# VHH binders against Grifin (GRIFIN), part 1

Every score and structure here is a prediction.

Target 1, 144 residues: Grifin (GRIFIN), of Homo sapiens (Human) (a4d1z8)
Amino acid sequence: MAVQSKAFCAGGLAPGWKLLVQGHADSGEDRFETNFLLETGDIAFHIKPRFSSATVVGNAFQYGRWGPEQVSSIFPLAPGEPFEIEVSWDAEHFHVYAPEHKVLQFPCRQRPLGATTRVRVLSDHCLAQVELAKRGLSWGDRGY
Unless a header shows other numbers, all headers, positions and changes below count from the first letter of the chain; antibody chains are not in Kabat numbers.
F, E and O are the ipSAE of ESMFold2-Fast, ESMFold2 and OpenDDE, as the mean of both directions, binder to target and target to binder. V2 is 0.75 times the mean of E and O plus 0.25 times the DockQ between their complexes.
Where letters were taken out, [cut] stands.
The coordinates of atoms that the task and the answers printed are left out; those that the model quotes come from them. Centres of patches stay.

## First folded at step 14 (VHH; framework vhh_3k1k_2)

Design m02 (from x3 with T98S)
Fold by ESMFold2-Fast, scan of step 14:
Structure m02 (fold): chain B 144 residues (1-144), chain A 120 residues (1-120)
Amino acid sequence: as target 1 above (144 residues)
Amino acid sequence: QVQLVESGGALVQPGGSLRLSCAASGFTFSSYDMRWYRQAPGKEREWVAYISDSGSSTSYEDSVKGRFTISRDDARNTVYLQMNSLKPEDTAVYYCASMGWYDTGGFDYWGQGTQVTVSS
């Protein structure tokens, strides 16, 4: 069964904030994904690891369709190990970091109407926690 | 894999009401967010309504707010769209779509559609 963790950001994503995703994958068959959702259910930013290819995938979902995938070969996860992924944002990009790695920079494809107000983390047998936090010293601030 | 079957479309007079149903199979329905879209002849497909997997969160396109209500019955694997105060502008084929896992064929799956016509 899928396990879901959710965060709600009333008023939309705030500048200077970040999302922290922490979890643990017991095997290379475990999966999890993080979606930043608009009120319409469209996904401003989707990110998932693919253990089978050792890649991280970014995409966006608008009006019932996925766009072209952006794929990173920087894969900071290992089966059986806890992981920590940080997502921050500005007007032009979503930035994905892991400890000591800049994983992905994804252009904002967000609609002009509707703010990104929800975050959903969906995991298989991998328990994942999601937290919205005020940005301090993030991995991006560490010279990545 | 994933199958969605819409029903309930009909010819209705302006001001009337209609309830659409979407029966789902091939996935764990209770784990999926669900959406309704519509498409009028010669127009782009547009989003109409959204309901989260828990049923706790719903949202609507501005032109249907207050008139349409989305709901779900997880015991029956069905999502509904209750349409009140129908207008000629609501005439379209209505589609059900599932939200879920990125790699499943169900996430962006569309049903066959059901025709709603609002006219006298």
Scores: ipSAE 0.235, ipTM 0.543, lowest interface PAE 2.6, mean pLDDT 78

Design m04 (from x3 with T98R)
Fold by ESMFold2-Fast, scan of step 14:
Structure m04 (fold): chain B 144 residues (1-144), chain A 120 residues (1-120)
Amino acid sequence: as target 1 above (144 residues)
Amino acid sequence: QVQLVESGGALVQPGGSLRLSCAASGFTFSSYDMRWYRQAPGKEREWVAYISDSGSSTSYEDSVKGRFTISRDDARNTVYLQMNSLKPEDTAVYYCARMGWYDTGGFDYWGQGTQVTVSS
């Protein structure tokens, strides 16, 4: 059964903050997705692993339509192992990191980022937690 | 068994009003954002209106802003579309949709649609 977790970013996405997504995928058939949503219902940034192709997919949803996919072959997840994904942002891009890897850089198709006020994680039956945290050292700032 | 059932479509004259309803069942309605789409003959399905799961946020396609209002009644598991000042170009089949998994095109459930015709 699909399970939804929600987090709220009061005042919208702020410079100097990041989202941590932690979870546990027990099999390669488990699914989970993270969406950064605007008050309009548009999705400024969608990110999901696709185990069947060993890829991480990024996309955005505007005016009731998905745009072109951005696909990364850097796949930091394995069935049966806990995962940790960090998403940070600046005025031009969302940046996706896993430990030791820069996974994806996705252009901000929606501006301003302050309009993105909600995060939603959808998963089959793996537990995924989301946490908004202020950046000290991101994985990118550490040189990877 | 997830179901979305639209109703309220009719033939109306330009300038008229209609209220569409979408009755939802088989899921926790109050946990989902809901949308209305429409499809005119020979055209792709187009987004019309959005309402958040809390009901506090709504948005509309530019051509319907100020004329259409989306609302929801979670006690009745129903989303509504109030359509005022109808124009011939609003003629379409109107669909209710629930956002779901990305690989299903973003919507895992659609209703069967309800026909709105604006003509004299």
Scores: ipSAE 0.452, ipTM 0.737, lowest interface PAE 1.9, mean pLDDT 82

Design m05 (from x3 with A97V)
Fold by ESMFold2-Fast, scan of step 14:
Structure m05 (fold): chain B 144 residues (1-144), chain A 120 residues (1-120)
Amino acid sequence: as target 1 above (144 residues)
Amino acid sequence: QVQLVESGGALVQPGGSLRLSCAASGFTFSSYDMRWYRQAPGKEREWVAYISDSGSSTSYEDSVKGRFTISRDDARNTVYLQMNSLKPEDTAVYYCVTMGWYDTGGFDYWGQGTQVTVSS
């Protein structure tokens, strides 16, 4: 079974925060999956790289079923190289970034952002690094 | 290899109670969310109950809420379903489930099930 890293967001996902996933893409067979979960066990957002097709897949699990896949051909990972994926969110979308690229924009389906309280990052091996971090406030970059 | 073995199913009269057990092996049980599903004759499988890995969050399908209670014992690698006030419509094979990798269709790890029959 997958080795997993866990994060908990008290009160649900908050605007202005992000998830950073860093790992090593040493093999085309490496699997890394990130799930944003509700208290019910539904998955508001699932994201994974798929090396076999060089794509990034987004989906959601609700009412006992996976929905239709959203697939991006912007593939920021390469075998033998470290990778970094950043996920941020607002009321309408999850946004997936890699260095210098916007990889995927996934609509928040029926679930409100505040109902998503848990993050699980799954890997075939121990994940090198996962972090929930504050992106910074819009006022923080403002000069006076 | 992940294995889930359900037990405790029986024939009971309406209003009766049963406790189902699911013994898990082959994975770090305490790190995974667990679910119960059921399948009645001629019907699709339906979700019944959910418990988070910490045990702090549980949820239920509306028709069983207030009658069924899911719990877990991580020291014994076991998840339970306490079923009270059983009704004939609860007759089904009950399955213990954990979710696998996305590419394998989600629910890869089903047990063989345990039969619950509610009738007079």
Scores: ipSAE 0.382, ipTM 0.654, lowest interface PAE 2.0, mean pLDDT 80

Design m06 (from x3 with M99F)
Fold by ESMFold2-Fast, scan of step 14:
Structure m06 (fold): chain B 144 residues (1-144), chain A 120 residues (1-120)
Amino acid sequence: as target 1 above (144 residues)
Amino acid sequence: QVQLVESGGALVQPGGSLRLSCAASGFTFSSYDMRWYRQAPGKEREWVAYISDSGSSTSYEDSVKGRFTISRDDARNTVYLQMNSLKPEDTAVYYCATFGWYDTGGFDYWGQGTQVTVSS
């Protein structure tokens, strides 16, 4: 069975926070996927690398169905090398970054963000960790 | 060996009730979200109900809301679907599933299904 790691956002995704996904893939056939889950079990945002095509795929699972894929050719991973992916969000989009690259911007197909309370990472023999972090202490005139 | 085994399907009169069971083995059941799907003859498989790994969150397809209830018993590695006020359009093979890899359609583990027929 796939190895799972989980993170929880009590009260849902909050402004000014981000998710860091760090790991190491031994080969181009190793898999890892990140899912942002609603309390309904729908997936607000799914993101995964495809080593075979050197692409990053985004999608959402709503009402028991996957929607149309959004595919980015900005591919920040290489077999045998550590990777770092950062996902942040606002009311309109999920934003995916790698060091020095904006990889993907995925529209929030289902709102509100407060309903997205769980993150799940699946991986094949790949040691991937997830952690929630503040993007910054000051955020506009509100300071967060 | 990972297995999901559905049971409880039967021929039932309209307005009747039925409880389906799905027995899981070969994985850490309590760590996984569970879902029920159904497939009527000639139609695509349709999502019916969801329950989170903790059991604290449930959701349903609109046509079954208020009539169906999903629950789980982690001590028995079993997920249930209580179906009330059954209608002819509920006639289908019912499957339980857990979520898996995206490229496999999102599900690594499907059961064999159990037939529910609602007819007078």
Scores: ipSAE 0.338, ipTM 0.657, lowest interface PAE 2.4, mean pLDDT 80

Design m07 (from x3 with M99I)
Fold by ESMFold2-Fast, scan of step 14:
Structure m07 (fold): chain B 144 residues (1-144), chain A 120 residues (1-120)
Amino acid sequence: as target 1 above (144 residues)
Amino acid sequence: QVQLVESGGALVQPGGSLRLSCAASGFTFSSYDMRWYRQAPGKEREWVAYISDSGSSTSYEDSVKGRFTISRDDARNTVYLQMNSLKPEDTAVYYCATIGWYDTGGFDYWGQGTQVTVSS
């Protein structure tokens, strides 16, 4: 059964920020998907691991239809193991990373990025949690 | 098993009104955004209306703005499309869809459709 977690960006996607998706899949049949959404319901970026083929899929939903699927064979996930996926963005691409892997680079088909104001993660059995975080640290951010 | 069943299509005269229903089953309806699409003879399927899972956000294709209203009743697992001031160019088969899962690499869940005909 699908469960959903959400994050909101009041000003839209901003430079210097990232999305962190963490969780674990108990089996190779478990699913989770991340969507970056506009208020129109269009999806600027969709990303999904596909355990059956050991691939990571990227796509966009705009003008009432899905576009051409982009597939990466870099698959750093394993059933039963914790995972961490980071999505960052610039004006040209969404960038998907996992620890020690550059997984996918997806062209921004929907512009401007500031129109993307919501992130949604769907997962079987609450496999994944999502966090919006600022990239990098400044001197003194660690505190004492 | 996910199932969407549209109903309410009919023959109506120009200027008339009609309400379509889409009954959903086999998934947690309240967690899914819902959409209406239509397909006229000889044309591609086009998006008509959208409602978020919470119901707090709606959007419409430009040609139906101000005439159509999308709504949902999560207690009844149903999404509605209220169509007012119907025009002959609204003649189409209307489809209900959800974009919850990316199940086969690009396909969403589509209903079987309901025929709306607007003619004098």
Scores: ipSAE 0.249, ipTM 0.520, lowest interface PAE 2.9, mean pLDDT 78

Design m08 (from x3 with M99Q)
Fold by ESMFold2-Fast, scan of step 14:
Structure m08 (fold): chain B 144 residues (1-144), chain A 120 residues (1-120)
Amino acid sequence: as target 1 above (144 residues)
Amino acid sequence: QVQLVESGGALVQPGGSLRLSCAASGFTFSSYDMRWYRQAPGKEREWVAYISDSGSSTSYEDSVKGRFTISRDDARNTVYLQMNSLKPEDTAVYYCATQGWYDTGGFDYWGQGTQVTVSS
């Protein structure tokens, strides 16, 4: 069974916020999956790395079925090393970033974003850390 | 070892009722969302009902809304499906599942299922 890290987004996904996922893959066979869930159990957005193909997969789950997957060949993870993934969103897309890489842009298939209230990160052997953070710049860079 | 064991299936007349049970073991049941699926002869497996890990959120496929009720008893590691006003179209093998991994698809199940037959 997967080890879970959980986050709750009261009122649903809000503009100007992001999700930070940090973890460590001990091997290229370890699994890390991030799901943004509705109260219905549908998954508005799923992302996972596939080490075997060096790809990142995005998909959505509605009414007990996965849709067509979207695959990115931008793969910033390495087995045995810690990773950091950032997911942000707007009305049209989920955006996935890793340091210095735009990994994936996934269209929002389920609306409104306010209905997406739960985040679950699943891992095989290691507990991944997940947190919501405001995207704003540091104080020295913030002006307008 | 994750194990889900479904029970309660039977032959019933149209308009009848049944309660299905799914006994879970090998994982922290109270931390996981649970689902019921069914597969009718010659058809693809379809989602039927959902309950969140807390039990506070439930959802149903449109054709069973108002007739079926999903519930859970975390002290007994069991999820239930109460089926009322059964129709011949409800005839299927019923499976319980948790969210599972992406590569196992949307039809994640571990049990052998339990047969429900609705006929006169």
Scores: ipSAE 0.414, ipTM 0.691, lowest interface PAE 1.9, mean pLDDT 81

Design m09 (from x3 with M99Y)
Fold by ESMFold2-Fast, scan of step 14:
Structure m09 (fold): chain B 144 residues (1-144), chain A 120 residues (1-120)
Amino acid sequence: as target 1 above (144 residues)
Amino acid sequence: QVQLVESGGALVQPGGSLRLSCAASGFTFSSYDMRWYRQAPGKEREWVAYISDSGSSTSYEDSVKGRFTISRDDARNTVYLQMNSLKPEDTAVYYCATYGWYDTGGFDYWGQGTQVTVSS
C-alpha cells in the first residue's frame, strides 16, 4: 500500500503560503500523488505525475466523482533524480511549479479555499513528502 | 497485501436496521480515510459514506443522510455503517473502500461486498 505523508492546514489554505513536495523516483514506475482535501472527503486538488506518458495530471473529486482531467505535457521529473514541486494558490487557481518550469494552473472548483484543510502525499517506498512554507519575501513583506 | 472484508448484509423489511462491518488488514488502518459504496443490479457503483482517518469528519450521499451513520474503531481495524429506516431502494451490494491510486479511479482497494436486500 502507498506510504502517506500528511500536512494539516488549520483554518484552511491561507494566502501567501505554498506547499513544497520533495522526493525522488528510483524508476519510471515509481508513483506519487498529492491531494488537497476537505473535511467532507472531497479532494479540492489532485496532482499526479505520470512517468509512462511524461504528463502531469490535475483533477478534483467532488460529490462522489472525479471531474474532467487537466493534463500538462510539461514534465520536469526524471527517474533517479531528486525532484521539487511547489504548489501555491489564490482564490481562482492552484499553481504548480518546478524549478525549471511552470507546470500547470488548475481552476479552484471548490471555493472558498478555507474549506481545504488537509494535504496528503501518497508515494511508493517513502519517495515523497510534503511541507507547508511561506512564499518568498518582498521588500513589502520584510521578514528579516 | 491490503484486504477489506465486509459483513452484516441480510434480508430486512422496510423500516428495519442493519449494521455493516468492514475488517481491514495489510495497511496502517488509522492513517487512511474509509468509504462505503453500493451497487444495485444494473446500476453504477455509487458513493454512500465517508469517514476521515481521525474519525472527526463524516459525510454522506444525500439519499442516506440522516438514516445512515459511518463510524470506525481503529483498535479493531474496522469501519461500520449503521443503516436505519431502510427502504427498498437501499437494496444493493455494499462495498468498503479506501483511497488507492488515481489511475485506477482513486479507490482501488475494494472489498468483496455484502448483500443488503430490503423487501416485504
Scores: ipSAE 0.399, ipTM 0.692, lowest interface PAE 2.2, mean pLDDT 82

Design m10 (from x3 with M99V)
Fold by ESMFold2-Fast, scan of step 14:
Structure m10 (fold): chain B 144 residues (1-144), chain A 120 residues (1-120)
Amino acid sequence: as target 1 above (144 residues)
Amino acid sequence: QVQLVESGGALVQPGGSLRLSCAASGFTFSSYDMRWYRQAPGKEREWVAYISDSGSSTSYEDSVKGRFTISRDDARNTVYLQMNSLKPEDTAVYYCATVGWYDTGGFDYWGQGTQVTVSS
C-alpha cells in the first residue's frame, strides 16, 4: 500500500529550482523514496534513506535496470522525528541537502535534464510532502 | 510478494494484431507506473512502452509509436499492450515491469514474459 506525492515540472528540470521533501517516519521500518522521472518512465535520480544502516542511497534506473548505488553515510534523519530534504540540480549533478548537511552529490546519468518532467515520492506509513520551489533568495534581498 | 503474470503471446503473421495482458498482485497497483519491455534472442532488453499510475501519461520507444498502445485497468490490476501492424522485428519475449520500492523484493519486478513471434 504505497502513498505517493507528485510534482510536475513543465519543460523539465531547470536551473535555479529545487525540490523540498518534508515528512516523518514513525519507525526505522518505515520507507520513503523520491524519484525524478523521464516521460519514458526511466528514473534519472532515485534517493532513499535506509534507517537500518543509517545511510542514504542514490541511484538511477536506465534501460530496464538499476545502476551502481552511490551510498552516503551522512544520515541526518531519526525515527520519530520530522525530516526535511532538499534536492537541487545543475547540468552535471543532483545535490541532496538536509539542514546543516550536504548529504549526497549524484552525477546526472541521463541527459538532458529537460527530459526529466516528473517527481514522485513514495511512502508506506510515513507522511511525505513534496514542493517545487525557486532556489535562492528574493530579488534585492541577497545578504552575502 | 509482488507478482506480474504476462499472457497473450502467440505466433502471428506480419501485419497482424495481438493484445498482451499483465496481471499484477501483491501491491497497490493503482499507485505504480507500469512498463513493457521486450528482448529478442541475442539482443539487449529494450524498453517498449510506459504508462503512469494515473494513466494520463504514456510514452513509447520510437520503433513502436503509432502501432502499439499501452493501457491499464486498475479495477482488474491489469496493464495491456495492444500491438497492431506487427513486423518480424517485433519478435521477442515481452515483459511487464514495475519499479516499485527500491529494497522490497528487488529493484525491479519483472514478470515471466510472454513470447511473441511474427513470422509467415
Scores: ipSAE 0.245, ipTM 0.536, lowest interface PAE 3.1, mean pLDDT 79

Design m11 (from x3 with G100S)
Fold by ESMFold2-Fast, scan of step 14:
Structure m11 (fold): chain B 144 residues (1-144), chain A 120 residues (1-120)
Amino acid sequence: as target 1 above (144 residues)
Amino acid sequence: QVQLVESGGALVQPGGSLRLSCAASGFTFSSYDMRWYRQAPGKEREWVAYISDSGSSTSYEDSVKGRFTISRDDARNTVYLQMNSLKPEDTAVYYCATMSWYDTGGFDYWGQGTQVTVSS
């Protein structure tokens, strides 16, 4: 059964903030999603690791439809291993990082980011921490 | 195994009303957003209505705003679509869907649909 973590961003997503998701990959099941949502139910940014293909998929859901997928072959999870995924954003892009890797950069299809007020993480994996925090040092800023 | 079963479709006259139901099973219904879509003959499937997992947020496609109302009953694992002031243009197969359950390619889980025909 999937565990769900929710956060509300009053005033919407602000530059200089990030989402940190930490946990342990208990299995090779594809039940792991992070969604950044509007009150309309549109998803400004969806990321989903796929164990079946060892890829990370980014997409957006607007007006009841998924757009074209962006697929990264940089896969930061392994069964039996801890994981850490960081999502940060600016006016132009969402950035997904894992330790030592920039996983993907996704253009903001939904603008402005102030309309994106909800974050939801669903996972069959053990989640140790899901937090929305002011960015002090990202994996990209560390030169990974 | 996720299952969505739509019901309530019928032949109605223009200006009539109809309520569709979608019974969900195989997932924690109260934790998932729900949507209604429709598909008319020869047309692509289009989004109709949305309700959040808490039920506090709803939204609608422009052509149905003010006429359709989406609601949910988490105790019965059911989402509803109340359709008023029906028009011939509303003739379609209606589907319910959830976004949080899919295996590949960004596809939602869909029910089999229920046929709504608006005609004299």
Scores: ipSAE 0.311, ipTM 0.612, lowest interface PAE 2.8, mean pLDDT 81

Design m12 (from x3 with G100P)
Fold by ESMFold2-Fast, scan of step 14:
Structure m12 (fold): chain B 144 residues (1-144), chain A 120 residues (1-120)
Amino acid sequence: as target 1 above (144 residues)
Amino acid sequence: QVQLVESGGALVQPGGSLRLSCAASGFTFSSYDMRWYRQAPGKEREWVAYISDSGSSTSYEDSVKGRFTISRDDARNTVYLQMNSLKPEDTAVYYCATMPWYDTGGFDYWGQGTQVTVSS
């Protein structure tokens, strides 16, 4: 069974915030996921590194079904190494970054971001560190 | 190992009611969202109902809203589907499902299903 790290976003995803996920790539298996969920059980954004193919997959789950995958070949992770992934969002896209890499830009397919209130990070061995943070100290710190 | 066992399926007349149960074992039931799906003869499997891990959020496919109610009892590791005002179109095998992993393309764990037949 998966080990879950959970976070709750009261009032839903807000502009100017980001999610920082720190984990460890234990075995090189495809067993690490970050999911942004609505109260309906839909998943606004699913992101999964696939070590088996050296790709990062993004998708959304609506009305009990997965949509078409968006696949990125930018894969800055390595088995056995700690990694850090940052997810930010605006009205039109989720943006996925790793240190010095923009990994994926995924269109928002689901109803307004304010409806996305839960974050679940799944791992097969250990709890990931998950932090919801404001993107900067001021509007002049980091863009958007 | 993860196991889901559905029960409660029966032959009922149109307008009747039926309650399905799904007994879960092999995982920390209270930590996972639960869903009901159904598959009618000659059709693809379709989502019916959802309940969050806390039980505070539920949602339904449009054709069953107002007629079906999903609930859970974490002390008994069981999820329920109360079906009222049944129609012939509700005839299907009903499946309990959970996704320990959110893998694209489906669910990791399904029960064996329970047959519901609505006919006169």
Scores: ipSAE 0.421, ipTM 0.707, lowest interface PAE 2.3, mean pLDDT 81

Design m13 (from x3 with D103E)
Fold by ESMFold2-Fast, scan of step 14:
Structure m13 (fold): chain B 144 residues (1-144), chain A 120 residues (1-120)
Amino acid sequence: as target 1 above (144 residues)
Amino acid sequence: QVQLVESGGALVQPGGSLRLSCAASGFTFSSYDMRWYRQAPGKEREWVAYISDSGSSTSYEDSVKGRFTISRDDARNTVYLQMNSLKPEDTAVYYCATMGWYETGGFDYWGQGTQVTVSS
């Protein structure tokens, strides 16, 4: 069964905040998935790296099923190295950044963002560190 | 390994009631959200009900809202679906599921599910 890291955002996703996910992929077989969940159990935003294809996948889960994938070929992760992923949001999109890269911009399919109150990160072997933080000067703020 | 075993399905008359159970093993049950799905003959699998890991949040597909109630008993590693005012349209095989890996379609379950038939 997957190891879970959990974060809770009372009142839902607020403007000016971001989620920081830090992990360590010991091999290209390690899995890391991040889900932003509504109280209904729907997933407003799912993001994961696919080391086998060197892609980052975004999707949403509504009414018991996954929608069409959004796939980015911008893949700043490497097996055996620590990684840092920053997710921020506005009314229209989730924005995914890594150092020196804007990885993915995913349209918000479920609104309002205030209804998205839980974050779950699933990992195989290494517990990911998950932190909700106030935005400052970050990769996203630099206009990647 | 993760195992989910559904039970409680039966033949019941319209307007009747039935309680389904799903016994879980192989994982820390209290840490995972649980869901019920169903699949009717000739139709795609449909989400039915959801309960959060804490039990404080539940949600339902519109056609069953007000008639079905999902609950959980973490001491028994079991999730339940109480079905009231059953209709012929509720005839289906019912499956329980956890949050699985994305590549698995988003949930895990084991066995053939449990058959619910509503007919006169």
Scores: ipSAE 0.417, ipTM 0.697, lowest interface PAE 2.0, mean pLDDT 82

Design m15 (from x3 with T104E)
Fold by ESMFold2-Fast, scan of step 14:
Structure m15 (fold): chain B 144 residues (1-144), chain A 120 residues (1-120)
Amino acid sequence: as target 1 above (144 residues)
Amino acid sequence: QVQLVESGGALVQPGGSLRLSCAASGFTFSSYDMRWYRQAPGKEREWVAYISDSGSSTSYEDSVKGRFTISRDDARNTVYLQMNSLKPEDTAVYYCATMGWYDEGGFDYWGQGTQVTVSS
């Protein structure tokens, strides 16, 4: 049935880190979803591609309810091709990138980020791997 | 085939206790977070309780904190809701659920529900 990949962020989401989601969609019917979860079971950030509409959807789940969707028409995925999606965060937003595209900027509806301790990726017939990694050096980091 | 089957609902006096059960089948139960919801006559469905897949995290709607306890038994594919100090306003049909695919409503594993009535 659906394949699930998980990552745990002890102490919650840390500044300067990112989530890398890599996978391969065999057809336009394949699905995958990424959820950033709080200890309460709320979802601070949900992101999914919809191949049928060629859109990427962001949302959050709080107190037993989904909020209003944020939809991006920037769709950098294609059936049969490998994909890479990067999610980073700051105090105000989750930022979603694909190679050469900024896909989505989603406001943090749940705070603080330290309460977001789990990541779950659910995939159907595609492989999705998740990795927490330190972001690359900023322009000022090497010179100090 | 994915199924959730709730049981344990009954008529009880105010101040009474009940334990609800939800038997799950057709999916890898131990890999999924579980929730309880309820719906009273003429009201919208509301969230009641949550337990993580590992069982290490639980949370509750404010009006039931301290009175209700959610737990799970992964060997039996069952989630429980222990309800103490029941009040008339707890009268509702109780449902268990797990998160499904977003485009399918997020809770496509809704059970049939079990009726809890609290009255003298």
Scores: ipSAE 0.389, ipTM 0.687, lowest interface PAE 2.2, mean pLDDT 81

Design m17 (from x3 with T104Y)
Fold by ESMFold2-Fast, scan of step 14:
Structure m17 (fold): chain B 144 residues (1-144), chain A 120 residues (1-120)
Amino acid sequence: as target 1 above (144 residues)
Amino acid sequence: QVQLVESGGALVQPGGSLRLSCAASGFTFSSYDMRWYRQAPGKEREWVAYISDSGSSTSYEDSVKGRFTISRDDARNTVYLQMNSLKPEDTAVYYCATMGWYDYGGFDYWGQGTQVTVSS
């Protein structure tokens, strides 16, 4: 049975915020997906690690259809080990980080970001914790 | 396993109404967003309507706005599509869908569909 974790961002996504996803994949067969959703049901950003190919996939779902995939070969996850993924955004891109890795930069295909109000994490065996947090109070609060 | 079973399709005259039903099983229905899609002969499958898991948000493809209404009954694990002012161009097989796992190449459709024909 698929398990869903949900977070709500009142007022929608604003530049300077981030999503933290923490979890543990017991095996390379465990599935884990994160979606940033609009009230229309469109997905502004989908991110999925694929253990079978050791890749991270980004995509967007607009008007009932998936668009072209963007695939990163930077794979910061290992079966049996805890993971932490950070997603941040600006007006132009979603940025995906893991500790000491920049995993993916995904262009914002749907604007404005303020229309994105929900985050959903779907997993089968991985119990993931999801947190929305303000990235920093001023420019330069966090480095690369 | 996720299973979706559509029903309610029929032959109806232009200007008529139909209500389609989709019975869901194999997942926690109340936790999932639901969608309706349709496919006319020789054409690609197109999105029709959306309802959020809470039921508080809905959206529609432009050509059906004001004519179609999506709703859900979580006690019955069922999503509905009320279709009013039907037009010949609404003739299609209608599918309900929920977002399952992201598989290679796309979005999964779970259901056999129900045929709607709008003709005199």
Scores: ipSAE 0.464, ipTM 0.728, lowest interface PAE 1.7, mean pLDDT 80

